# VHH binders against Protein HEAT-INDUCED TAS1 TARGET 1 (HTT1), part 7

Target 1, 277 residues: Protein HEAT-INDUCED TAS1 TARGET 1 (HTT1), of Arabidopsis thaliana (Mouse-ear cress) (q8lfw5)
Amino acid sequence: MESLLECFAITDGKCHPDCLKANNEQEDYDACQSAALVAVSLISSARVIFKIDSKYTEYSPQYLVDNVGKEEVEGEMDQPSCQYTVGNLLSYLVENVWTKKEVRQREMDQQRREFTVKDCFEFAFKKGLPRNGHWAHVGCIFPVPPFACQIPRVPMKGEVIEAANVSEALKLGMQQPAAARLHLFSPEFDLVGEGIYDGPSGNETRYVGLRDVLMVEAEKIKGETVFTVQICYKKKTSFVKVSTRSMILPLNGDDESQVTEPACLLVDFCIPRFSIN
Short names: E, the ipSAE of ESMFold2; O, the ipSAE of OpenDDE; V2, 0.75 times the mean of E and O plus 0.25 times the DockQ between their complexes.

## First folded at step 1 (VHH)

Design e05 (framework vhh_h_nbbcii10_fgla)
Fold by ESMFold2-Fast, scan of step 1:
Formats: sequence, C-alpha cells, structure tokens
Structure e05 (fold): chain B 277 residues (1-277), chain A 127 residues (1-127)
Amino acid sequence: as target 1 above (277 residues)
Amino acid sequence: QVQLVESGGGLVQPGGSLRLSCAASGFTFSSGDYYALGWFRQAPGQGLEAVAAISTSGGSTYYADSVKGRFTISRDNSKNTLYLQMNSLRAEDTAVYYCAAGPRYFDWLKSNAFDYWGQGTLVTVSS
C-alpha cells in the first residue's frame, strides 16, 4: 500500500489525490504542483532564450515540490545537509514507509507549506535544479529522502524580477515569457473558447480562485492589450486570451477580502532573470 | 523525440497555388509542451530565410514582407499538422521549404530559435 513512490506524481499534469488543494469537484488542482510546473517551464524557456542551455532542457518540477519551503541545517557537524548514509536511509524507511499512515500524514502536514512561482524561482537560484531524468517521481514523500543531496543539480544564478502592473509586465514579457496568476470565474472561463476571457459577466458567476499561468504572448485587439496565457484547468492544458482591462472583481466566496476598486484579472507578474557570465 | 515531415511541394506555374503540410510527431500542438512553429525557405545559392511563423495559441502570426498577403500559415491541432497556404506564386518563391519547431514563440526571424527541423520540400515555380 505505502511505498516511497505513492505520494504524488507531477508528470503530464497529473496530481495525486492526497496532494490536492482545490475546492472544485471537477478539477484535480494542487497549488504547489501548479507553481512548480509553471516555474520549471519558465526557467527552461529563459535558459534557452538567453543561450545558457544549447537547447530546451526539462528541469524537475518534482524537485521543487519536494524541497521548496523546507529548512536545511548548515555548518552542523553531526547533522549534514547533503550526505547519504545507511542509517539515514533506514530512518527514512521506518518513519515514512513502515510507520502508520496517521503518523506519516501528520509529518507531511508539518513539513509541507504552500509556495508560489516566485518561491520556486528563488529556490532554483539558491540551490539549482536537477534535470527531469535525475529527479522523477521520487517523492512528494516527507521528509525528503537522505539520498536527495546526491542528485546532480544544474547551478542557476540570477534573480526574480516582479512587475506591479500590466505596463511593467508587458516590458518583462518582451524578452521572455512571464509568470502570473489569473482570477478565474465560472462559467465565463469555461465558455471562453477562442474568445477573450473578460472575467465575470453575470449573477450566476462564481469565483473559482487564482491559477498560475504562463504569459506567452501580447497583442492588441480592438486597441486593447491582450495577453495569451497557458493554463492547466480541469486536467487540460490550454491557451486563453485574457483582457488586461481594469474591472471590478466580485470575489464573492473569498473569506479574507473583497475587491471594490477596479483591478486586473492578471496579478503577481514575475520572471526569472539569469545572470550571464 | 520530435520529428517533422513536410509534404505538398512540387512544380507549379507562376500565379498558381500550393499548400504545404508539416506533420509533427513526438509532441502534440494541444499539449503543455507547445512549440513555436514556422516555415523557412532556402532558394538556390541563397541563405535560409524566414517565411512565416505561428504561435502555439494561434493568436500571433508573422510573415516576411515578400510573402505577406499571399501566404497564410495555419495549424490543425487535431491532426498535429502545420500548414502553409501559398497563393499567387512567383518565380522568386522557388526554394526548399523547411518546417521548424522551437520551444518558444519569440524571435521567429532567427533560425537558431528553432531546435527541430524537417528535411525540407522543394517548391519550383516555373512555366
């Protein structure tokens, strides 16, 4: 029943049920998996655009899911941050494979925190990333296996650049694709098809939440700036044109805040900016 | 492994039309691994020239000035195929046409932005 590989899978957009955080009955959504997938896609894009990689290279989103938000002990002689031992492996197996599910689930809850695409970029610049073939499906198992530190990582040097508005985001997107989050409303988003997603339009509108997207293109349609975004929604990856027009967003069902001033459907713009040396 | 196979080339008279097709394998146009898709050509004794490109969303198309208004780039995601409809063909359109796919949609004028290439299909415009 319990194995090292039964926590979750992040390949091909598939999410393990135990790792889901969506409140939508028709969607297997996990915010951490979504953020990791968007982050590695943008890192791979930037690295080939700026000729750091000679061709498009797939990096491991699973590595981000397994490691972002977890502390490492540095300079402690009796608890090395990057060593493999038989004792460490046996401890991992006892606590995460041979231990009761209740104890294991409590440990997973304690170790796992939500993270954003920005957190993923910062982690990649600090720690590097393995190629997808070097860290595939080994785990969203908590704690991280002791042999994790022996996996080869590609070092990455750079910084995260954020944009506060559409105008700044357009400038970021001129050289590379950018990350953003999209305010998603149903049924309008489900009905957009080849049209332009323009947010809420009626009394039957339900706020679904924020979804991580890749901003891949910008164009002018009828005089207005429109971003094309890549999004994974209801287990399908698609491209959607999104209006950048400011509008009042009825965030009904958001228990923390309600927007009363005009806002953009797209927020939290950022890119990974690589240092070239 | 990504593979591109062109078809539809041949001999056509000036003013005629041809439709080139590019069948892709190893990835899908509707997947999360979208590619920038384009057509390049190489005329006898000339360098490689960008002809047309289409974004993965289909929202953006690029055309070289020499073909704008005459050529149309399109795709069929269900058939995983890229097309180039060539109308009002001229002798100067004679070239080997290459289908190309890259991981991203930017700088469609640069051949080095494309990682995957077909073998080419010859188009001859002659009376």
Scores: ipSAE 0.000, ipTM 0.229, lowest interface PAE 11.1, mean pLDDT 72

Design e06 (framework vhh_h_nbbcii10_fgla)
Fold by ESMFold2-Fast, scan of step 1:
Structure e06 (fold): chain B 277 residues (1-277), chain A 127 residues (1-127)
Amino acid sequence: as target 1 above (277 residues)
Amino acid sequence: QVQLVESGGGLVQPGGSLRLSCAASGFTFSKYSNYALGWFRQAPGQGLEAVAAISYSGGSTYYADSVKGRFTISRDNSKNTLYLQMNSLRAEDTAVYYCATDSGITMVRGPYEYDYWGQGTLVTVSS
């Protein structure tokens, strides 16, 4: 299956140059791509930790980016009988005369869909996921070939478990890494290095926004619980230690007008919990 | 703690073969994330270009058009080592070859998106 997609992409020019540029020259943060990546990393980790997969297995984040939030695939539990005709294949080959503008328009339309890590887990449990090798090139092929419907998906059995606070999140993380979102403040996050990210520290602080992270470790440092998270920020993936102490977060950039209750830098904790039957 | 160390470069005549190795250490975090591995090269007077990439499982590979059919990428996960078998070498394959790893998002990324890099190994194809 993958060999067929690879043949079309590589030998027939189906992997469009604009697609390679988009993959290599991404300038801005893409929330959906970030969510899909965190989701597949956590699914792969959980599946090997609980011995559902015999080894660490790469699942396709591109499949989630391509399919989560699409109206036509939402709520489908069964894979319908997937058939394509010679006519459908010929139409695909003819239609592959798409312009660079049309390829970019499809990519822009895809980027407009909103979804979270939780949405990705729920989608995976409903539809399954293809291995990365089976779907890695589909997003670079415009239009998607009709035989893509024959690409095998691995069934996923389980549910999403959420935590409302740090204590519950610590319990979730005892057997597997967990998802969370991190409040980023500049320049504090840019300057953390190998230290502990402790949130906003002064009047020159700017709120950057929430970023999806993987919580991979917890430890006590000087009596305080600290999570180590994996984060992709400014095109770099790193591991950062994050304080779990409650603090007032100036999310509007106006410290004197917005008084909120003390909150944690990490929010929206969840895990994929697989059925062990 | 994460390190990539390349080896196997050298001088070879056109039509010859070389096998490059890249030993990765401190990367036992594959259980927390999908880490793809790749080879990049920089020819004299030119920019950095992607050569080949392989997923953690080895189930997915990518090759640049210029090397497809001649180069083979492979990995040994038990030793955390990446290989590039280079056959039918040409003068234009002369370059410093770097191995790199990423978070597993895509197998083909620009150099600024790869998280960790080796120091490089020189391959010279000349008579």
Scores: ipSAE 0.000, ipTM 0.116, lowest interface PAE 15.4, mean pLDDT 70

Design e07 (framework vhh_h_nbbcii10_fgla)
Fold by ESMFold2-Fast, scan of step 1:
Structure e07 (fold): chain B 277 residues (1-277), chain A 128 residues (1-128)
Amino acid sequence: as target 1 above (277 residues)
Amino acid sequence: QVQLVESGGGLVQPGGSLRLSCAASGFTFSTSGYYALGWFRQAPGQGLEAVAAISGSGGYTYYADSVKGRFTISRDNSKNTLYLQMNSLRAEDTAVYYCAAKLYYDSSGYRESQYDYWGQGTLVTVSS
């Protein structure tokens, strides 16, 4: 059987504890935190694989949670050492001294930012990332303090490479681990154990949703390509073999969520491709 | 707190078999995203060499040319134990055998010893 070169970091799939939401009884899932954690794991792996970092280096997932999806002002982030202009610093002081209540009301009126692993890769290549130890606690503070502009970011040069199908995803995974999203169905996913997760199988199947995963390995089992993914689900990080068989997925939600053509359980394949020069 | 403890070594005649075990504590094979678990050996007067490795997922294995077809690496996630089944043993297999765990990929792959955690070793002697 063919196998991808496996390369990923040890992780519990967690951000800094002080910055995480309280756990709900069944599952502590936050899509932005999940995407950020997968993104930094893959960035760290790619950087050591391509000898950009001399050792495995942890970058800040909290920085991604705090900053992805924000408006970008060109000319203010030319230096990796400063995020604020004098005007922005004065705005921060006014918001904390004179307009705290208005700032709070404005936050409540804003739509929650949603972002994907791909968005995280694009942000990292555009803005760089601080090391995990440099942003963990700062990112939990609202509003972000002005000294945040003095926190060093590691510049990152590269691009996001996407795959539209399993064959293209297999090629991506030959050089480094890849990101994907997995359609979870209960109880099938909870019962897979060391078997192959093959999606929904019965009338009592419930769609859980999409979860970000790291694709670390591929093999052929009985003529079918099977990916092994690392996933953090219900506070447990585990490896699961996933079928690449196309199927019609009984997705819950509104009518726009329904798939009428066969689809793969794994979607949204991408990697961070670093420039070697 | 992370420990790897080897057992199963001993004296065996040429053509015999031994199974080495490596019990891990302080981390779990099925929930900790290790890149690889492996077996290394050091023969008297020689350097350390890679013998066999298994990927963190368990689906990829590596074997040195000198042991391929004779040795089998496996693991039991429920027992948190790595195994090396050694068949058709030869005098040249005499060595101290070490188990090791690797955090992440680098250019050394499975063949070169840049593993992060190591056991204390167990002696295997193949002689008549």
Scores: ipSAE 0.000, ipTM 0.182, lowest interface PAE 16.5, mean pLDDT 71

Design e08 (framework vhh_h_nbbcii10_fgla)
Fold by ESMFold2-Fast, scan of step 1:
Structure e08 (fold): chain B 277 residues (1-277), chain A 128 residues (1-128)
Amino acid sequence: as target 1 above (277 residues)
Amino acid sequence: QVQLVESGGGLVQPGGSLRLSCAASGFTFEYGSSYGLGWFRQAPGQGLEAVAAITWSGGSTYYADSVKGRFTISRDNSKNTLYLQMNSLRAEDTAVYYCARAYDILTGYSLPKYFDYWGQGTLVTVSS
């Protein structure tokens, strides 16, 4: 695929706005981009831990951004049929690669989808994933070129395992890193530094939202279970220690009296469990 | 090609100090590249002994009881380098020291179970 990718070098500066490598004015990755990045990291990690891959192999997060959700909408997308002609390729290049990108931007806005890390794992287990180098520039062009179906995908066999609470998540995390989502509060998250993120602390606390994280370590600090998570926030990757203490979370709104049940800062725990052999 | 290259071994007197380095090439100590890194040693006529390990985040360190309080493991992700600072060395610390990548996560209280040996090792001799 190196020769085919070289053909797309002529599209310098013509990547679609949802491309992970596109220069854009966004201060942070959106939910789908974050989910795809977390999912491929965890898939790559699990595959080397369980010796399915002989070395750490990078899989394409752009492939997930481009394809998750599409095959659930259109039945024809489920088929692995790969047929194209030189005429089809030339028409694609003239209409979508060598011409103005304004039509592509409008069409992509209409096709925007939402998905989670769990959706990414389920997609990978059904369809496989290409290695990062095989999907590179191809994934930055929309609509997808007619030869894209010939790009090799690594088959993946397994299932998604979820944990409902911290205790179950600890068990999942003992053999591989796990996915979770973290409730972010400002300014507390921005001020945590080398300390333990303990959630909201005052009246001027603002809820930022959920962010996808990788749980990479668990330890006890002064008798409390603490997870170290890797997070990409505002396009900066960092490691943060997170409290598992149950607490009342002000998730939007001015009336605290409506929230009565304690919750954990970390939720939505899951792992990709690969079939071994 | 993926390699771990150990350096810093040599002859040292009992009670002395030595610092070992392990330089990684072909993979990085960044996002998604490793779960943990560690040091193993093999004394003449003995089996491999796990000495120290540091987690993927760099946040937790684990040591064999025989070296705890004397050895310190650290990592510099910007330099792709793992270190082992060895203090208060004893004759029984004489061994070939190997840098290894751990494929398993640390359970919070124990050394990783799964290691690959990537280097040729570096000889440490503690002799009076």
Scores: ipSAE 0.000, ipTM 0.241, lowest interface PAE 13.3, mean pLDDT 72

Design e09 (framework vhh_h_nbbcii10_fgla)
Fold by ESMFold2-Fast, scan of step 1:
Structure e09 (fold): chain B 277 residues (1-277), chain A 126 residues (1-126)
Amino acid sequence: as target 1 above (277 residues)
Amino acid sequence: QVQLVESGGGLVQPGGSLRLSCAASGFTFSSHSSYALGWFRQAPGQGLEAVAAISRSGGSTYYADSVKGRFTISRDNSKNTLYLQMNSLRAEDTAVYYCAAEQWLVRGSSHDFDYWGQGTLVTVSS
């Protein structure tokens, strides 16, 4: 028995829904986890849509969280051979298992770097990704256990394609779901329901921030392009229609005298484009 | 509070037709809701079998090989109702038919349906 979501991904070209879990009323938001979850959903969808994988394959978002932005980007050598020794294991246990929680947490936090969905795609194309069952951790891990070097990775060949504007984003989304980030305003986003999210509309509007989304559908409504996005917000995964109209966004909230240039609610459009020959 | 109610089942002779309806209460079917919808059936002494599914927008449909060309799934989001048009019915189509709604999964794994109706009996007898 396949889920209906996997069935629709392979027949309709829509993404498999996958998003960050959040708390009621207040989102327990982690930008790196969000980016990694969106990235693996889009990679898995693209690989099925273009028949690189014969069926929907779950890749590890935790591998991205644990490894994106680490020293390799700065020109340090990868481990010359995949090996661990009893000495390496004991060093890991002393430093990370038998150490005080406060020291472990500090070291883990220090090794986290901010990264985007684009960074995740670039990392996957450079390093490959393990299947989810081969790399299962609860959060960011540092230092990576020494035996991690023996975990198999699926090689990925391709490149990240970005769109600079809505017109280019529409072209990206014609063959596969695309990534974007959405400017959220409260209470407008909470109240959108079945309507079109059109951004801030009142004096009590609060900027919530950017959230990673999957663009799954585009349509024309009264001559305007509208994207349907999949988003996880306040412990709810939903599909929301978003206006592509340029507008002045009050991102700092209290600066009425500052003239801001018009911007789109959706930004940072990109896809993973796999090499298929 | 969330409920699915099937109707339209009954006794029909081979070659006949039936239309099943599934009315939802406590949530909406809207094309932008998180619910995918489908029909399942269970014949006496057999396991649960997927029959048909329809995407959120209604633009994509899926059918089991045993019913392709005979059954048609559709949805009316304004009436919050899912339909299954069954044509050219056969004795092997005798089963309890269940309406099901699947909420979107976190982390892209295989998932069971979140909400099920009580079922409606379809009997195809010669």
Scores: ipSAE 0.000, ipTM 0.167, lowest interface PAE 17.3, mean pLDDT 70

Design e10 (framework vhh_h_nbbcii10_fgla; at its last look DockQ between E and O 0.01; V2 from the best seeds 0.00; counts 0 for: pae E 10.9 > 2, unsure alone 62.1 < 65, placed apart)
Fold by OpenDDE, look of step 2:
Structure e10 (fold): chain B 277 residues (1-277), chain A 127 residues (1-127)
Amino acid sequence: as target 1 above (277 residues)
Amino acid sequence: QVQLVESGGGLVQPGGSLRLSCAASGFTFSDYSSYALGWFRQAPGQGLEAVAAISPSGGYTYYADSVKGRFTISRDNSKNTLYLQMNSLRAEDTAVYYCAKGTYYYGSGTLSGMDVWGQGTLVTVSS
C-alpha cells in the first residue's frame, strides 16, 4: 500500500516508470473530469442567463469524459442500430467486460486525448448533453455501451467565445461565468488557503500542470485584479483567489527554442454563448 | 522599498528606434539574486503583453514573437538598470511599457512572480 502511494507521489525521477505512467494517466483523467465539470456548470449557467432554461440543470460531466477527445469512429454514435437489445448488451459484455480488460483498456487509454473546456463546449454544441441522471450509470471504466446512444440529449445551439487576455476575460465574466485554465504549482497551491495564489514561491516548487477552473468573481485587492475561481483538485472542490499580476515563464532546459511565452496564472479563457433562436 | 522606474518613452516615427531604461532601487542586480527582469506593454484597450525577459545571469532571454529581431533586452548590473532597445518600431508597438521584477528559480527553470512593477512609460509610434 505504501509502495502504491509512493507511486502516486509526483516525485521527479524517484518513481518506477510504471508508477509514473499510472500517475500521469490519473492526472490526465482528473484533468478531463475537471474540464467536464466546469463545462457542464457553465453551460447550465449560461442557459439560465439567456433564459433558455428556467433553472439550473445538472448535465452529465461523465458524458463528456466518455465522448470528448475520442477519435470520431465514423458511425458509432449516430447509428440508428444502437437499439437496446439483449444481443447488443451481451456482445458488449463479452467484448468489453468479460474479455481480458487489460489489453483493451490500454488501447482505449491510448486513444483518450486530453481535452479542454473549450472542447467540451464544442462537443456539447454538436452532440448535445444528457442530464446527469441519465448518463451516470453508463460511463467510466468501460467503453460506452452501444445503447447509450438512445439516452436523451438536450440539443444545444451556440458557440465558444474565447478571450485573448485577462482584460477580455473580465469583460466576458461580467456577462456570464467563464472558464479558465490555472497553472498549478505545488506546494504553493496547496498552501494558499484563504490567501491569494500567486504561483511558485520557492526553489522547491513543482509544476503540476494546467487545471480547468470556473471563474466566479473578480475583485480588486490592493490595486490588483484578483479572480476567485472554483477548482477541483485532488478530489476536492475549493474556491481560490488567483493573482492576475503574477506572470510565469517556463524555461524548459537549455534549449532556447522551448521557451514559452510568459503567461498569467490563468489562461485560455472561454465561455459558451448560446443562441436564443 | 523595491522600486522600478521606467524612462525613455516618447513619440517616434515608424521605423524609428527608442531605448527604454528601467532603474531599480531597493535591490541590486549584482546580488546573487534570483531576480529576473522583464518588459511588458499594454496598448490602449488591450491586455498586458510580455515583451521581453532576461534571467539573472543574462544568459537567457525571451522575446515575444511580435518583437523578435527588433527588440533587445539587456541589463547593466553596475547601474542597476534594465534596458529595452527597440528598433524598427511599428504603430502596433504603441503602448505603455512596464518594467517588472520577478523571481527566477533555477531548479525549475521558471521565471515567476512579477511582483514589482514600474509606473510605465508611454511609447507612441506614429507618422
Scores: ipSAE 0.014, ipTM 0.245, lowest interface PAE 8.1, mean pLDDT 80
Fold by ESMFold2, look of step 2:
Structure e10 (fold): chain B 277 residues (1-277), chain A 127 residues (1-127)
Amino acid sequence: as target 1 above (277 residues)
Amino acid sequence: QVQLVESGGGLVQPGGSLRLSCAASGFTFSDYSSYALGWFRQAPGQGLEAVAAISPSGGYTYYADSVKGRFTISRDNSKNTLYLQMNSLRAEDTAVYYCAKGTYYYGSGTLSGMDVWGQGTLVTVSS
C-alpha cells in the first residue's frame, strides 16, 4: 500500500484533460468544493498553529467532497473489491476512468450533494482525513472507488466551535483563522477594490448568494469591527474587508422560509478546535 | 512514431478460438514499467467496452464479466507483444478489438489512463 501512496504523492493530483477542460468551462459556483477547500485550509492552519503537525500539511479537499454526507455501509470493508491493492486499482481505472461514458452520469450525481464547512469539520473529527497527495488522483470527478475506505487517513480529534455574533467571532479570530459565509451582492462586491464591502447600496443590487470565506484579520475602524476575509469569486482569490453592521438584506426571496430580520453580511462563524490528547 | 498494431482477427464459428496479438513499435513495454496494457472492443453501433487489462509485470489481470473464464490476457515484454486468447467464442463477441497502452496508476496525471491505441482488428463469430 505505502508504495502506491508514494506514487500518488509524486504526481500531485493531475487530472484528465477532459475533466480539466470541463472544470475550466464551469462558470457556476460549486458550494461543496468551496466548503471543502475552506475546511482543509483551516484544519491545516490550526494543526500547525497548535503544533499538532510539525509543518504545514495539505489534506484532501476532494476526500471531503466525495464522502461528507454519506452513510456508512456495514460490511463494505470486507469485500475483496474494497481492498486497496494494485489489482483493484487497475480494475477501477479500466472500468471507470478509461471509458468516458460513465463520467457524465457521475458528475450529475455528485452535483446534488451539499454540505457546509461545519459538516466538513465534524466529518474530519469522526473519520480523519487523507493527505492531499493520497486522495487527489483517485477522486477527480469520477466515482469514489470501492477501496476508498482503506486509503490511510490521519486521525483527527476535536470539536467545532461556533460563534453566534461578531463579538464571539472576534474571540475565535484571536487564536486562529475562522470560517464564515458572506452574503454577496452585485455589482457592489465586484467594485469594492481596496475599500470596505458594505453590502447592497440601492435597488439595482442583485443578490448573488452565500460564499464560504476564511476570516484572517479583524480591526476596528471608526468604532466598527471590520473583518478581512479571503474569498474565491469568479475564479479569482482575493482579500476583502467586510463591514459587520447589522442590516436588512434584500435576498430576492429565494428562500421562502426565511424570516426577514436584520443580519450581518458575515454569518455561520466557526473554527476547528483540536484535542491535544 | 509510437504505435500498436493488432493482428489475428478473422471469421470463426461459435465455440471456436482465436488468438489476438498486439505488437508495439516506437517504444518498449519495459521502458514504461508503470504502464498497463488492455484490450477493448466495439461492436457495430455500440460503445467501447473494456475486455481485459494486465499490469506491467503481468501479476494482475482484469476481465469483463462477459469474457471471464473464456479469454486470457498475457504479455511478453521481451517480444514487445500483448496477447488475447479467446476461447468458446460467441456471436456477442463479434467486434473490432483494439489494444491500448496507458498509465498504470490513476495518479500519473491522465484520468483516461489510455494514450496509445491500435487501429483495431475485426473478429466475426458466425457460421
Scores: ipSAE 0.000, ipTM 0.452, lowest interface PAE 10.9, mean pLDDT 73
Fold by ESMFold2-Fast, scan of step 1:
Structure e10 (fold): chain B 277 residues (1-277), chain A 127 residues (1-127)
Amino acid sequence: as target 1 above (277 residues)
Amino acid sequence: QVQLVESGGGLVQPGGSLRLSCAASGFTFSDYSSYALGWFRQAPGQGLEAVAAISPSGGYTYYADSVKGRFTISRDNSKNTLYLQMNSLRAEDTAVYYCAKGTYYYGSGTLSGMDVWGQGTLVTVSS
């Protein structure tokens, strides 16, 4: 199947064999890809930590990109994939990919929704996830492969646990790494180096937005909690120490522009908590 | 296909220095994955001993009492390589050195079990 999915991706002139890598290199930032990558990393880590998987197992972030937030709208699209086998892939490509390429792309673009790491965890616990090798090479324009219903998914039992603040996040993360989102300000984030990112420093500051991060370490510095996060920013993955001190954040936008109370640079803490009988 | 490959072992005189390298393939140190990395050794006729470990960010390190102050573990995520700088080497440091990866928990500084191991590199300290 992996070989067939690779052939399918190569045959479609708009898709790379590694669709997530191709999209990330061609586009500056994709929130769905970011959320999916963080979510599968945390799921894989939790499953090894709690000995549900015997070793680190790579699950498909592309499956999340292709399916999260589209469950109701794309139900009809899954039906053709259940009708096809490897033996009639050519019929699928003619009818649904090559002949309808541009009309399909417009339809898909209109139905796309943004989603969070939490949405990814909820989806995984509801639907399960395939291993990366079974869904790594799906086409970017047509994410539903012709035999999608035949691709094995690993069932996942658990729930999403959220933390409202840093103290709760520390308690959740005692046994596993956690997800969060980080408020990025330029040029401060670009200039942090090996120091502690402490948010905006002045009027020349521009708000970049939220980025999904994986919280990997915590320490106390002068009585304050500092998290080390792994982040992908400007196509570079790095580790950054982030202050959890409450501060005024000069956010742009309707609701954000009204923020006058101190807030944390890190928000939306959550973990995938797997069930053990 | 996920693999760790050690290099830099060899014969060294007591009091000398040696730097071991461990190159990763099939995964990256910069992935959105909590990989802790470590060095282990097995001397002839003895069991496996943990030597040093380093957290995903490189901010936290562990050293066995037998090597503390003499050995330094480091990682270069951009080169996908783990290092062990060994100074003031002693005859007792003679062993096959293995690098390994495992899962790390944030907040506690705790390493979980190592799930990928390298093939090992021999270090002999002898006059």
Scores: ipSAE 0.000, ipTM 0.383, lowest interface PAE 10.7, mean pLDDT 72
ESMFold2 (binder alone), look of step 2: mean pLDDT 77; pTM 0.781

Design e11 (framework vhh_h_nbbcii10_fgla)
Fold by ESMFold2-Fast, scan of step 1:
Structure e11 (fold): chain B 277 residues (1-277), chain A 126 residues (1-126)
Amino acid sequence: as target 1 above (277 residues)
Amino acid sequence: QVQLVESGGGLVQPGGSLRLSCAASGFTFSRYSSYTLGWFRQAPGQGLEAVAAISSGGGSTYYADSVKGRFTISRDNSKNTLYLQMNSLRAEDTAVYYCAAPLEWLLSHPSDFGYWGQGTLVTVSS
């Protein structure tokens, strides 16, 4: 054995499935990882655009995956009872770090909590975020060590601003990139290339689901508003132009997903609006 | 590349003494105030046991009840070296001894997290 902590190796598929650098056994889409990645990209962009950070700073999406949706967060730095001692560290190392791989894999087999990009922004404004270098791999440790509360976090002051429609979303996007969710239909999305994604085109169309996107540009093409979105789909990041035309979406799934009135392909618009100190 | 290299193990008679060293490379002991170093051991057929630990400044120490009064942990930040002085050795002290520095990897080199020393064997027998 190269290391008694071999189970923390990330590239060889030996870490927890919820880790952002976990093995390829995960599906190509993970809603929580997607939301966290979009959220930190938009936070980093907003902070450099508004000169809160002097240069582009990478914040930890793994911290969001590990902590969003928890009513009580262990190791939280703003908690008065967050204590690091040599005894607490040694107890943790003996009981958790030196555990056999099979036992740790069983302990890690837990149902994921669901959360959105909006939830990530609200969490960041409430709790702050560590820089990526300070929390890149800690999510591969389960449970989180008690001394994690001493990992430095950057406080974030601001609020989430939502838009109910395309016109409001245009106003949000004028000064910074915005978050949205995109209704994906196959094969239309796979075939869009350099064109404009216009949703379902016919009888052989299958609904893939919602995907988190960054809205980075807006333009008017042949009289209609078109957003350019950055999307990570099937492990590739691309820029796609999306129509804002209202259309009837053939959604399958929960009863609540059925739509008979025209709707937009892009929904759930929001931005992290930072307060300037 | 962060490495911890243990040395000083070997065969010793009951009642004897050994000093283990753990040399760190790729990082500095004085970098972080929350940096804690420790010694762990694994005897044949047993689980891992925490032996001793020392805080970053050397101001706080921990010892397992089985070694308290016999073992002394110390650190030399100028040499990036952790020590374990073992006196009055007993047959039950026979084990592979490991040093560990989890907080240093986590805070300064997250990509190096999970790298530990390979261990040094201590055998107490006649």
Scores: ipSAE 0.000, ipTM 0.288, lowest interface PAE 12.5, mean pLDDT 71

